# Ledger of designs, part 14: VHH binders against q989t9

Target 1, 279 residues: q989t9
Amino acid sequence: TTRILGVVQLDQRRLTDDLAVLAKSNFSSEYSDFACGRWEFCMLRNQSGKQEEQRVVVHETPALATPLGQSLPYLNELLDNHFDRDSIRYARIIRISENACIIPHRDYLELEGKFIRVHLVLDTNEKCSNTEENNIFHMGRGEIWFLDASLPHSAGCFSPTPRLHLVVDIEGTRSLEEVAINVEQPSARNATVDTRKEWTDETLESVLGFSEIISEANYREIVAILAKLHFFHKVHCVDMYGWLKEICRRRGEPALIEKANSLERFYLIDRAAGEVMTY
Below, E stands for the ipSAE of ESMFold2; O stands for the ipSAE of OpenDDE; V2 stands for 0.75 times the mean of E and O plus 0.25 times the DockQ between their complexes.

## First folded at step 4 (VHH)

Design t8 (framework vhh_7nfr_2)
Fold by ESMFold2-Fast, scan of step 4:
Structure t8 (fold): chain B 279 residues (1-279), chain A 119 residues (1-119)
Amino acid sequence: as target 1 above (279 residues)
Amino acid sequence: QVQLQESGGGLVQPGGSLRLSCAASGFTFSHYWMSWVRQAPGEGREWVSSISNRGTYTYYADSVKGRFTIARDNVKNTLYLLMDSLKSDDTAVYYCATEGLYYDSFDYWGQGTQVTVSS
């Protein structure tokens, strides 16, 4: 299950230097079909070590640093000190900017293999959250988390200050107890009170009211609105797909209904290698 | 209803070979990763091997690597475990299972088939 694996002490001066390099770097447009707003990434290590390799595929060799990765000495030191280099398959920086999230989805559907996906939190704030099914939680700076990316999940940032995570894909057959090394034990935490609003019939009626205005011209915007609601209301992160299908059914436009079904299939059920969702 | 039926177990001498089969029904077999998991008397469950949905990738526990081969036939909806150079430590009930939504868990377990390696 998704859980904290350990804590590392971050050297803020050295991290600040690497973050300054990243701030001047070009972030990838790959996987933009998963983005609701500015969710984006930079590839630090991949199969080939070439910067143009931006898609995740199953491979069995230790990941190689990209030119960008080679320019980030502190992030390389974090990777080499806290993970078994031979087990790393990908390392990326994922940035979520103001009022953005990744659409609720399941990972690995297009792959003929699996990874252990871990997050090392580099920079965050109190308005950044991760979600998984019906649950919402916060990952703190310096924490290393295993994310069960096969479960429906999302992440968002609702602050002007972006969230930056170092995301590492590890060989999928490894034991979780072996994944993070040279880490401190996580401190005990009190149960987090879920402060999200209760879902009401009034809220549902408001959401389904999009049926009066939904069209090709505003479809992506409406999907993005629906995708963000579970960060603020006590609902399952995938409930948005049911709402979208009902909105489109009420609108009665066959093309919109088909698109809603295609989104649900692509993000939750199955997708082919290299497949991209278009709006 | 989902069903997994293992077969091919039995008594075999050390160094012998055995072929286990698992017949799957009630779901789209070609859509799922499949695994073999074993449990020796008084022990916990031990993962043995996994195969991807199309058979492109196979994974093995260190204890069986080089001796066991996992295979599948998506036309026949059947999973196989080809066991060579069997050792007494391989004695266990062998289960086939579908990979679940969790990395180290399984959704469907069959009834199991007993493998006993003894003289």
Scores: ipSAE 0.000, ipTM 0.207, lowest interface PAE 14.2, mean pLDDT 87

Design t9 (framework vhh_7nfr_2)
Fold by ESMFold2-Fast, scan of step 4:
Structure t9 (fold): chain B 279 residues (1-279), chain A 119 residues (1-119)
Amino acid sequence: as target 1 above (279 residues)
Amino acid sequence: QVQLQESGGGLVQPGGSLRLSCAASGFTFSSYWMSWVRQAPGEGREWVSSISDRGTYTYYADSVKGRFTIARDNVKNTLYLLMDSLKSDDTAVYYCAKEGWLYGSFDYWGQGTQVTVSS
């Protein structure tokens, strides 16, 4: 299950130098169908070592550094010190910008297998959160987390300052206990208190009021609004799909209803290799 | 439903030893980190020790390092705490705890077992 694996001490000067290189780099638009706002990544290691390889597939070989990856000495040192090089299948920087999130979803539905997906937090702030089912939590700078990405989950940044994670996909047959190396024990924490607002019938009716205005022209925008609500209200991250279907049902347009059903299937139930969701 | 049942506490003299057990049910025990947490009279809860899901990693509070050993038996779904060289300061109710989302965060607790160290 999703949990912290350990803590590393980040060298702020060396990290800042690598982040300056990343700021000049082109971030990928692959998986933009999962993005609500600016969620983007760049590939540091992949199957071929070519910068053009941006889509994740199951493969059996140690990942090779891309040209961008080769230009980031401190991030390479972090990868080599804390992960077994032969077990890495992908390493990416994922950036979530102001008021963006990834739509609630399950990973690996299109793959022939799974990875052990690990996050090393490079830069974050108090307005960045991860969600999983009914839970909300914060990943702190320098923390290494296993994310059980097969469960419904999301991540968002609601700060002018972006969130930057080094995300490492490890061979799925590895023992989780062996994934993170040379890490420190994190300090014990009190149980996280969920401070989100209670969900009320009044709030629900306000949301369902989108039925009066929803159309093809504003569909993606409304979906993005719905996707963000669970960061601020005590609801399951996938409740947005039920709200969207009810909004479309009340509007009464078959095409909009079909699209709502297609989104739920794609993000939570089933998708084919290479399939892309269009709004 | 998740249940944790502690046993093995009791009265022991300073310098003595005790072995605590925690029987777990209602979840896949071998998939979760487990911990021992204690509460002394008039004090707040103090984390004592944690063990990873397969037992590869163990962690201890500075106050018990070298004296206590945490162990688990994933076949029997049982967590253990072996306590040696007990001191009066170890007097507390000891709780078995299942790890939650964060290290040191717990989603389920047992009833507790009393350990008293006195002559």
Scores: ipSAE 0.000, ipTM 0.191, lowest interface PAE 13.5, mean pLDDT 86

Design u1 (framework vhh_7nfr_2)
Fold by ESMFold2-Fast, scan of step 4:
Structure u1 (fold): chain B 279 residues (1-279), chain A 122 residues (1-122)
Amino acid sequence: as target 1 above (279 residues)
Amino acid sequence: QVQLQESGGGLVQPGGSLRLSCAASGFTFSSYWMSWVRQAPGEGREWVSSISNRGTYTYYADSVKGRFTIARDNVKNTLYLLMDSLKSDDTAVYYCAKEGKGWSDYYGFDYWGQGTQVTVSS
């Protein structure tokens, strides 16, 4: 289960300098099929050290800094101070912009192996949330979290100010107790109160009303709307796939029904190496 | 709906071999890591071995490393444990287990089979 591993004190001046470089950097379009709005990333360390290596694969060698990674001295220092350099397989910045989220999904389905995926929160605000199954929670600035990416999960930013996380993929054979080093104990104040609205039959029927207008032309937009609802209502993050299938069933077009089944398979059940979902 | 059915256990003499099988149904077998877990009489459960969804990665407990081999057949939806050089300490009920809550020795299995008894004695 996702959980906080520790807290680090961030040097705001040095972090601000690196964040300014990132704000002007080119973010990757890889994994854009997982994005609902502007969810994007850039690679700081990968297998080859080449900036053009944008996809995650299982490999057994210490990650090498990309040209972008080499230009971010404070983020490099955070990586080297708080993680075992030899166990890092990837390090990325993930940026979520206003009203964007990543579609609810499970990771590692296309991989022959798994990583220990860790988030170090660089910049955030109270309208940024992570979700896992039925739960919603906030990761605070300077916190280091293990993200159980094999479980259905999502993350979103519902603020004009973007969310930036340093995401580190660590060798999967390491123990969680050994992953984060030189960290402080987490605060007990990290208890989150779930203030989301109760899900009602009226809300469900309103959502299913998309059956009147859904088509190839607005499919991706409707999926993005459905993906965001669990941030504001007490539902499981994957309930959107059931709603989508019922919407398409009511619409009665076989191609739309087939698309809904394909999305559920791709994001939650099974995908091949290099497979990309198209809408 | 998820079902895991073990077979192949029995009585075997020290130094002997057994091949355990686990027939899986009710889920996409090729999408999940699979494990063998055992429980000796009067002891807690002990993880024995795990195999990745496509079989490329295998992991073993130190107590069985070099003696046991885990394998899978994704066409037949079957998990295997080949047990060689069996010792009296290997006597246990062996469970086939599906990984459901991430990958780590800190996370559990979401489904178990009913178990198959392995007894190593003369």
Scores: ipSAE 0.000, ipTM 0.187, lowest interface PAE 15.1, mean pLDDT 87

Design u10 (framework vhh_7nfr_2; at its last look DockQ between E and O 0.02; V2 from the best seeds 0.00; counts 0 for: pae E 20.9 > 2, off the site)
Fold by OpenDDE, look of step 5:
Structure u10 (fold): chain B 279 residues (1-279), chain A 121 residues (1-121)
Amino acid sequence: as target 1 above (279 residues)
Amino acid sequence: QVQLQESGGGLVQPGGSLRLSCAASGFTFSSYWMSWVRQAPGEGREWVSSISGRGTYTYYADSVKGRFTIARDNVKNTLYLLMDSLKSDDTAVYYCAKEHRYESTYSFDYWGQGTQVTVSS
């Protein structure tokens, strides 16, 4: 059900001013266990209004602006104009830097409640992509997207200029049709052309060749390499976990095999509240 | 094996009250949202109420809000629906439903057999 909910005509001048403030602001290292590369965020609105509150938890109160959030007048205006204030539970700026991505995963596995995750695209380029299952697409500037968090997905930036999205978590019982307000209907747009390379047996064998060199010392780097492949090759975003398991199996190291299984479980199947993956 | 078994249905006069129960087994009960869904004769299934795994959050359809109360006992693995001020329009088969694990609003993967509630003078 991932789809565009609407389009906002962004004021570039005002946006630039706020982005300049963000560029000088501290970003959180929370959820770095989901990052392959530099994936960061900063809280604009959360449960307490305190800047030190960085983790997302289910709650029933309207989100409060953090000190940083209060210092961004245009982004605040966007939040107030295009979303129901009472329905917002969190608002964050998510920044993906060059050659970074989020590891393929499902959202909210650790949360009791339900959120609707919505993206307002602030700064992006053609080298930034989103994936869902075996589909790759681009979220364009000014577009508001609903992200079906129940499906395996990823996002990456492969340009020198980082990608910035305003990500809003909405109370989960709300109708999607009511989530974005005062927005324009999306104009006819060209579907994203899938320019990824065909996956071949030779490609697979090349990937599985990591079994010759994988170790505890390079495990994270190899995972990062595997996590990025589906942005450039026509494979399902979850396939990396199969590759990883096979690589570890071929290596014949029980500890690595266990780690591979744990990664798949954590990112795709189940994780406890507050659980953090280290590897 | 996941099992859901409803009970407590019956015939009641308008303005009356009933308490439905749903006994759950075969899964970690407290880890899942649970729901009540009803189906009136000749109608489709209608969502009635949902409750989070730990019971912290409850939601109701507008048609039952203020009259029905959803609750759960995670020690007994039991879901409840307290129905007050019953109306003729509440007549339906009431189903206990387990919600899907992943983020999908009102998506269910298991259902009980249902219990009949009839509101009539």
Scores: ipSAE 0.000, ipTM 0.241, lowest interface PAE 14.9, mean pLDDT 90
Fold by ESMFold2, look of step 5:
Order: sequence, then C-alpha cells, then structure tokens
Structure u10 (fold): chain B 279 residues (1-279), chain A 121 residues (1-121)
Amino acid sequence: as target 1 above (279 residues)
Amino acid sequence: QVQLQESGGGLVQPGGSLRLSCAASGFTFSSYWMSWVRQAPGEGREWVSSISGRGTYTYYADSVKGRFTIARDNVKNTLYLLMDSLKSDDTAVYYCAKEHRYESTYSFDYWGQGTQVTVSS
C-alpha cells in the first residue's frame, strides 16, 4: 500500500540553485494527453541517457543521466544518496503548475506492472494533493513516498506556486525496505481529516447539465473540469468517468459516447506502448 | 574526499590465481558502478570489468571473460577482482576506478594508485 518510506533533510540553498536551472529548462509535453492544465516533466535519467528520450518503456538496465540530469548536482546527489543506482529505470521532475492536475489513471498498463514508482517531494504547499481511489492526502516536503501506481490515482496543485516532485521508477522486484536509503524514519501521523465537500444530488445534476453543451470542440475542457472535482468533493477519483459517460449518454451523440468509453479504457484498463489519447 | 586503495597484487605463475581488493571511502560506495582497469608495460589503459552498485550487473572485456570475476562487498566498501587461469599477458598494473557520477558507462572520475600483477613466463 501507498506509504512514506522515509524523510530526507533537504539543503534549501542547494535545492534552490538546482530549481533555478529547472525553471529555465524545457519541460516535455510527451504525456500531455494525461494533463489537465500545466502538468509537465523533464527526464533526469532514462534508458539511453539521451535528452530526447522522453517515453517510459520497460527495460532492465540501470538508468543513465541525461545532459539535464548531469547539470543538476544536488538532485543527482539526492538520487545517488537515497536510491540504489542499479535499481533506477527512470528519474524525472514532475511539475504541476497553477490549477492543474493529471487525469485520474492507473500507471504501468503499457508496462505490464514492471516498475515501483517513488516520489521525493522537493517543493509543495498545502493546496497540492495526491488522491488514490476515494482518499486524498498530502505528500510533504522531503518525504519519500511509495505509490501503488496500479491503483487509480491523481495529483494536483491548486496554488500559484508550482509543485515539484522527483519521481523515480524503480525495478519492480525490489523490496520496499531496500528502495529508500540513508533516510530518517517518518514521524507518526494521525489520519488526515478529509475536509472535502460532501457530494450531493444537486451537485451531480449540475455536473450532468454539461450534457446540454458538450461537443467535440469542448470535450477536452469538460473532461479537465470533471478530473478536478474529486479534489474538492468526497468522491472516488474515477467517478469522473461515470459522470462523463452519463453526460454523453444524455447528449445522445454516438461519437461522444464512444470517446467516453475510450477514455476509461485508456486511463484505467489497458493501453499499448506508445499509444496516446486523442480528444 | 574519494579514496581508492588497491591491494593483493604480486608475482604468480601462469595458470595461477590472485584476488585483488580495493578499499573505498569518501562516497556512498553501494550507489556507484565500479570498474577494474589495467595498464600493461608499454601500453595504454585497458578496461577489464565493471560491476553495478548493488552487484546485479557485471561486464567483462573479451580478453578476461570466463577467467576473471568482479565482486563487491557493500558492507565492507570493498571491490574485488578474482583472477583465475592467469596468463603472461595479464601482467599489468591494475587500477580500481569509480564511474563518473552521471555520464555514460565507462567514464571514470577517480582512480586508485594501482597494484602490480606479474605473471612469470
């Protein structure tokens, strides 16, 4: 299950220097079909060590640093000191900017479940959240988290300040106790109180009212609105797919109905390597 | 400071065996690929073998495959080269090398002092 693996004391000055380099760096749109707003990444380590390799694929060798990764001395030190280099398959910075999220999805569908995904939290604030099924939680600065990415999940940042995580894909047969090294033990946490609004029939009918205006021209925007609702209402992160299907059924357009089914398949059930979702 | 200190070299007869050791300090040993490189008299340096930080992946030059074994002990921060079936052309100074932090495989940023291996023929 999703949990904290350990805590790192971040050197703020050194981190700030590396983040300044990242602020001037090109971020990839390779997974833009998952993004609801500015959800971006850049590769620090990958299969080839080449900056242009931006796709995550199954492979069995230790990841090589990209030119960008080589230019970030503190982040490279964090990777080397807190993870086993042999076990790393990819390392990326994921940046979520102002009022954006990644659509609720499962990872590894195209990778046959071969990786363990871990987050080291570099910069965050109280308006940034992760979700998993019907739960919402906050990953705190300096924490290393294991995510069970086979479960439906999402992440969002609803603040002017970007959220930045160092996301590491680890060889999938590793024991979780071996993943995070040279870390402090996390303090005991009380269960996070879920302060999201209760979901009501009135709210549902407002959402289903999109049936009056949904079209091929605004489909992506309506999907993005639906993808964000579970950050603010006590619902399951995949409930948006049920809402979208009912919206499209009420609209009665066969092409929109088929697209809704395709979205659910692609993000939750099955996708091929290299497949992208087209809206 | 990174420090690498080789030992275990010496004089051996053809067909004999040696075990080289390299004591490492000043860095997180288990996080780095380590290599053995050798330099024969009158020749340039020749890569011999590499091992990943956890020891899962090992690679060998064709000239030593089947005869040499690279190993590491991450508790003792020590790299080893187990050499069997030694031949006169294995005579060289053997260096322990730390892979460059973020460059491609086989780019090295620190080297030991070396240990002499002499196979008498």
Scores: ipSAE 0.000, ipTM 0.110, lowest interface PAE 20.9, mean pLDDT 85
Fold by ESMFold2-Fast, scan of step 4:
Structure u10 (fold): chain B 279 residues (1-279), chain A 121 residues (1-121)
Amino acid sequence: as target 1 above (279 residues)
Amino acid sequence: QVQLQESGGGLVQPGGSLRLSCAASGFTFSSYWMSWVRQAPGEGREWVSSISGRGTYTYYADSVKGRFTIARDNVKNTLYLLMDSLKSDDTAVYYCAKEHRYESTYSFDYWGQGTQVTVSS
């Protein structure tokens, strides 16, 4: 299960220097079909070392630094000090900007295998959250987390200040006890109280009221609204797919119903290698 | 300025042992991966071994695995290579190298003059 693996002390001055380089860098448009707002990434290490390689595939060789990766000395030091270089398959910066999230989904569905996916939190704030099934939690600066990406999950930022995570994909047969190295034990934390609003029948009926206005012209926007609700209400992150299907059923247009079923399949059930979802 | 000074080479019989040392100065030694690279007469450079800044991770070329041990002493700013079960194919000049962080592979800056290892009967 998703859990904290350790803590590293970040050198804020050196990190700020690398973040300034990243701020001027091109972020990838790959996986934009997973984005609700500006969720984006850039590749620091991949299979080929070429900046143009932006899709994640299963491969068996140590990741090579991209030209962007080569320009980030402190982030390279973090990678080399805290992870086994030969076991890294990808290293990316993921940036979530104001009012954006990644649509609730499961990873690895298009792959013949999986990775051990870990997040090292570089920059965050109190309005950034991760979700997994029925749970919501915050990853703190300098924390290294194993993310059980095969479970339904999402992440969002609801602050003008972006969230930046260094995301490392490690060879899937490694032991979790060996993945993060030279780390400190996490400080004891009080259990996080879920302060999201209770989900009510009145709230559900308001959401299902989108059936009166949903069309191909506003579909993407309505899906994005639905995807964000679980950050503010005590619901499962995938409940949005049930709501969307019911909205489309009530609207009664076969094309919209088919699209809702296709989204649920693509994000939660199965997808082919290289498949991209279009709205 | 950055300086690396290798020592400990010499003539040794097949099956013998040597310990190479590299004294480092002019940079924060514990913050850098360090490596040993060798060059046999008439051959190109061959990477031998690398060690992480804190000494937690070590990597070896297949030709030396099980025979060589890389180590470091961050208090003394010194890198070591313990060489056991030496073979004639290990004959080379051995260089201490500081990792160049901007390369996609094990690339290194600041080669010293090296230390000669000769394995012969």
Scores: ipSAE 0.000, ipTM 0.119, lowest interface PAE 19.9, mean pLDDT 86
ESMFold2 (binder alone), look of step 5: mean pLDDT 84; pTM 0.855

Design u2 (framework vhh_7nfr_2)
Fold by ESMFold2-Fast, scan of step 4:
Structure u2 (fold): chain B 279 residues (1-279), chain A 122 residues (1-122)
Amino acid sequence: as target 1 above (279 residues)
Amino acid sequence: QVQLQESGGGLVQPGGSLRLSCAASGFTFSSYYMSWVRQAPGEGREWVSSISGRGDYTYYADSVKGRFTIARDNVKNTLYLLMDSLKSDDTAVYYCAAEPYKGWESYSFDYWGQGTQVTVSS
């Protein structure tokens, strides 16, 4: 399951230098169909070492540094110190900006296999959260987490200061206990207190009221609103798909209903390699 | 200013071949990742293939691997899709798409052509 693998001490001065380079870099538009607001990434290592390779695919070779990756000495040192270079398949910076999240989804549906996906938290704040099914939790700066990305999950940032994670995909045959090296053991931690509001019938009816205004012109915006609600209310992260379908059913437009069904299939059930969702 | 113009579609029998072209203008074509995306009647858009700016990296949807070949001519600012062994399931409008990089503000395929219809039937 999703869990902390270890903790590293970050050199803030050296990290700040690399983050300044990243702030001026072009972030990828690939996987923009998963973004609700500004969720974006930069490829630091991939199969070819070419900056243009931005899609994640199953491959069996050690990842090669991109030109951007080569320009980030401290992040390279973190990768080399804490992960086995030969086992890395991808390394990316994922940035979530103000009021953005990734739409609740399952990973690896389009792949012939899966990776061990780990997050090293570079920069974060108290308004940044990860979600998994019914649960919400915070990943702290310097923590390395295994993310069980085959389960429904999301991540969001609701502060003016972005969240930045170094995300490393490691070959799927490795043991979880072996993927992070030279790390401090995580201290025992209490369960995160879930301070989200209880879900009420009044809240549900307010949400379903979007049925009066939903159209092709505001569909993506309404989906983004629905995707963010589970960060603030005690609901399952995938409940948004049920709400969207009911909103569209009440609206009574066949095209909107079909789109809602397509979104649920694509993000949670089944998608082909290279398939993209547009709406 | 930015324009993508597809051509080469048409009616073809199963097992036939077509070559699609996309003429690009208004941006530095050789610096951009280019893709083909299709939409069948009553279905959502399906990504088909992509090629890097230099042509060094190509990627294909599983449904078309071994049958389709993506290529580009950076001197002519033209993207191609060579389609062999066409099947009825390949019937769709095919769109040329570009990823414009405008710093960190670029987050999607913003430039699309008008599409070219491919119909595979007897």
Scores: ipSAE 0.000, ipTM 0.089, lowest interface PAE 24.0, mean pLDDT 85

Design u3 (framework vhh_7nfr_2)
Fold by ESMFold2-Fast, scan of step 4:
Structure u3 (fold): chain B 279 residues (1-279), chain A 122 residues (1-122)
Amino acid sequence: as target 1 above (279 residues)
Amino acid sequence: QVQLQESGGGLVQPGGSLRLSCAASGFTFSHYWMSWVRQAPGEGREWVSSISGRGTYTYYADSVKGRFTIARDNVKNTLYLLMDSLKSDDTAVYYCAKEGSRYEGYYSFDYWGQGTQVTVSS
């Protein structure tokens, strides 16, 4: 299960310098099929050390710094101080911009293995949230979290200011308790209250009303709307796939029904290595 | 609330057959791998078989290959285990299990049924 592993003290001045470099950098279009709005990343370390290597695959060698990674001295110091260098398989910055999220999904479906995926929060705000199944929570600046990416999950930013996380993929056989090094114990946290609105029959009927207008021309936009609802209503993050299938069934177009089933399969059930979802 | 309810166990003679069922509720059944796990008296849990969400992939323990068949009905939210050529060492409580987290070498099981007893004897 997803959980906090520790806390680090961030040097705001040095972090600001590295973030300024990142703001001028090109972010990857890889995995754009998972994006609802501007969810994007750039590689700091990968298998080859080449900036053009953007896709995650299973490999068994220590990750190599990309040219971008080499240009970020403070982020490199954070990686080297808080993680075992030989166990890192990927390190990347993930940026979520205003009103964007990643579509609810499960990771590692195309891989014969898995990684221990860890988030170090660099920049965030009160309108940024992560979700896992029925739960919603906030990751705070300087916190290091294990993200159980094998469970259905999403993340979103609903603020004009982007969310930036340093995401580290570590070899999957490591013990979770030894993954984060030289960290402070997490502070005791007050109980998190889920303040999302209750799901009502009126809300469901409004959502299913998309059946009157859904077509190939607006499909991706409607999917993005559905993907965001669980951040604001007390529903499971994958409920959107049930809604989408019902919307398409009511519309009665075989191609749209088939696409809804394909999205559910791709994001939650199975996908092949290198497979990309098209809308 | 997630519920898994097994049925179909019982007493059967060696060489006989049984069909186990597991009725699932409280989650989207078709999204998850489902498994059968058994526990014989005085032994640890033994994984028996798994089936992918769409039924495209099935896996079996070596001890049951060729004798057992795992299947699912996603319209009825039901998992099945068809057991042929039963042996005395198949005697166990059989549990239906739902896929969960893959951390720390768990076999991704976050919810279990109460189990159904299978006894293969005389």
Scores: ipSAE 0.013, ipTM 0.504, lowest interface PAE 7.2, mean pLDDT 88

